# Miniprotein binders against tRNA-specific 2-thiouridylase MnmA (mnmA), part 7

Target 1, 344 residues: tRNA-specific 2-thiouridylase MnmA (mnmA), of Desulfotalea psychrophila (q6aiz6)
Amino acid sequence: MIKNITGIAMSGGVDSTATAILQKQKGPVLGFFMKLNQPDYETQRDRVSQIAQKLDIKLEIIDLTEEFQEYVLKYFSASYFKGLTPNPCIICNKEIKFGLFQQAILRQGVERIATGHYAQIHKTAAGYQLHKGVDPHKDQSYFLSRLSQEQLAHSIFPLGGMHKGAIYDLVEAHGFHDFRGTESQDVCFLEQDNVVDFLEQTAEFSASSGNIVMNDGKILGKHKGLHRYTVGQRRGLGISYPVPLYVINLDVKNNNVIVGENEQLFHKTMAISDIHWISQPEREDLLHASVHIRSTHKGAQASVILKENNRASVIFDEPQRAITPGQFATIYKDTQVLGSGVIL

## First folded at step 11 (miniprotein)

Design m84Y (from s9 with R84Y)
Fold by ESMFold2-Fast, scan of step 11:
Structure m84Y (fold): chain B 344 residues (1-344), chain A 87 residues (1-87)
Amino acid sequence: as target 1 above (344 residues)
Amino acid sequence: DRETIQRLLDELEELIRELDELAREADELGSPELANEVRYLADLLRWLVDYMRRLANQGDYDRVNRFLQFIRYLLRLIKELKDYIRE
């Protein structure tokens, strides 16, 4: 006996709309929209409701505002307070989208949940594998690197084998002509313009001014808070120097933004902690793999030395630019995501 | 076998002491990021020595040999780093 009902995570965007179209062709579906602490909630709700009506899909709204604050926003603020650069999308996927949201959908009697993510799930005798999406410009496997076996078992990614152009063609063939010319700009409250305001308004955050310094201790200017800076940043420093300068480190102890030349951003060594495995290597303590140090990084070959307590040392074959503490390092074997850890 | 591994591990422990000295030299030259990378390599090498010693004691020479190839790579990296700092 199998249940034939599929839940669809609908956001009002082109990808979730295409996912709804494809899954409805395969059987009965139920649509679900996630309410978070998003500033555009009313507009997004109205749009997803109109799409669901046009597709003749019953839509339910699940309110996860408090859970989003507890698991994502608290993590985000705490990371910046520690001088770390967080990735809230990875945490949101693990705890909210494929955690509490998926659990709420499954309680409605659906068998699996389809989402508009550009990634692939392969079922093998050893379990579920997460793989890169086929479209290299849209692959989202990095953001899904902390999903569990159980979360993958209940998930469907219909778009993983498709290119973005084909998605526009699909939705237009079904009467949705509004998506072209509106670039995919999901309004995320954690976009740059909201980040500083949010952090400075939180009860857990107190911005303090300090110095922008070079390694030799030379003071080049003042900053209005470490949270305004990211390793690799060149613009917005408000300093003048004969050569281009970049943020190379955030010194929480002395409240300094440390700047230097581009060459100082390149390192071969990296430590990671809190490794979550989707597909843990069997009987391997030394792994040669491609490591992605941020979502925009294309990956670099490295030796990964697996240690106790879900820790590892990473030695890149070539120096990598702007390794950033707090970001996630995702370990790939070809197209397969093995797991991810937090950069120290 | 065991004696050859033990001699190699002893040589690596001596190299760790050299790396601690190299890290202090990097700090004195005003490169704390480089000093931290050298210290990280020293800590990694220290962990590798202990780990390989445990594997050898368990008779797991397949994994010891796997790490020997990696150690050879690290030794080249360390030499390049020494040359860079002491240029």
Scores: ipSAE 0.453, ipTM 0.815, lowest interface PAE 2.6, mean pLDDT 85

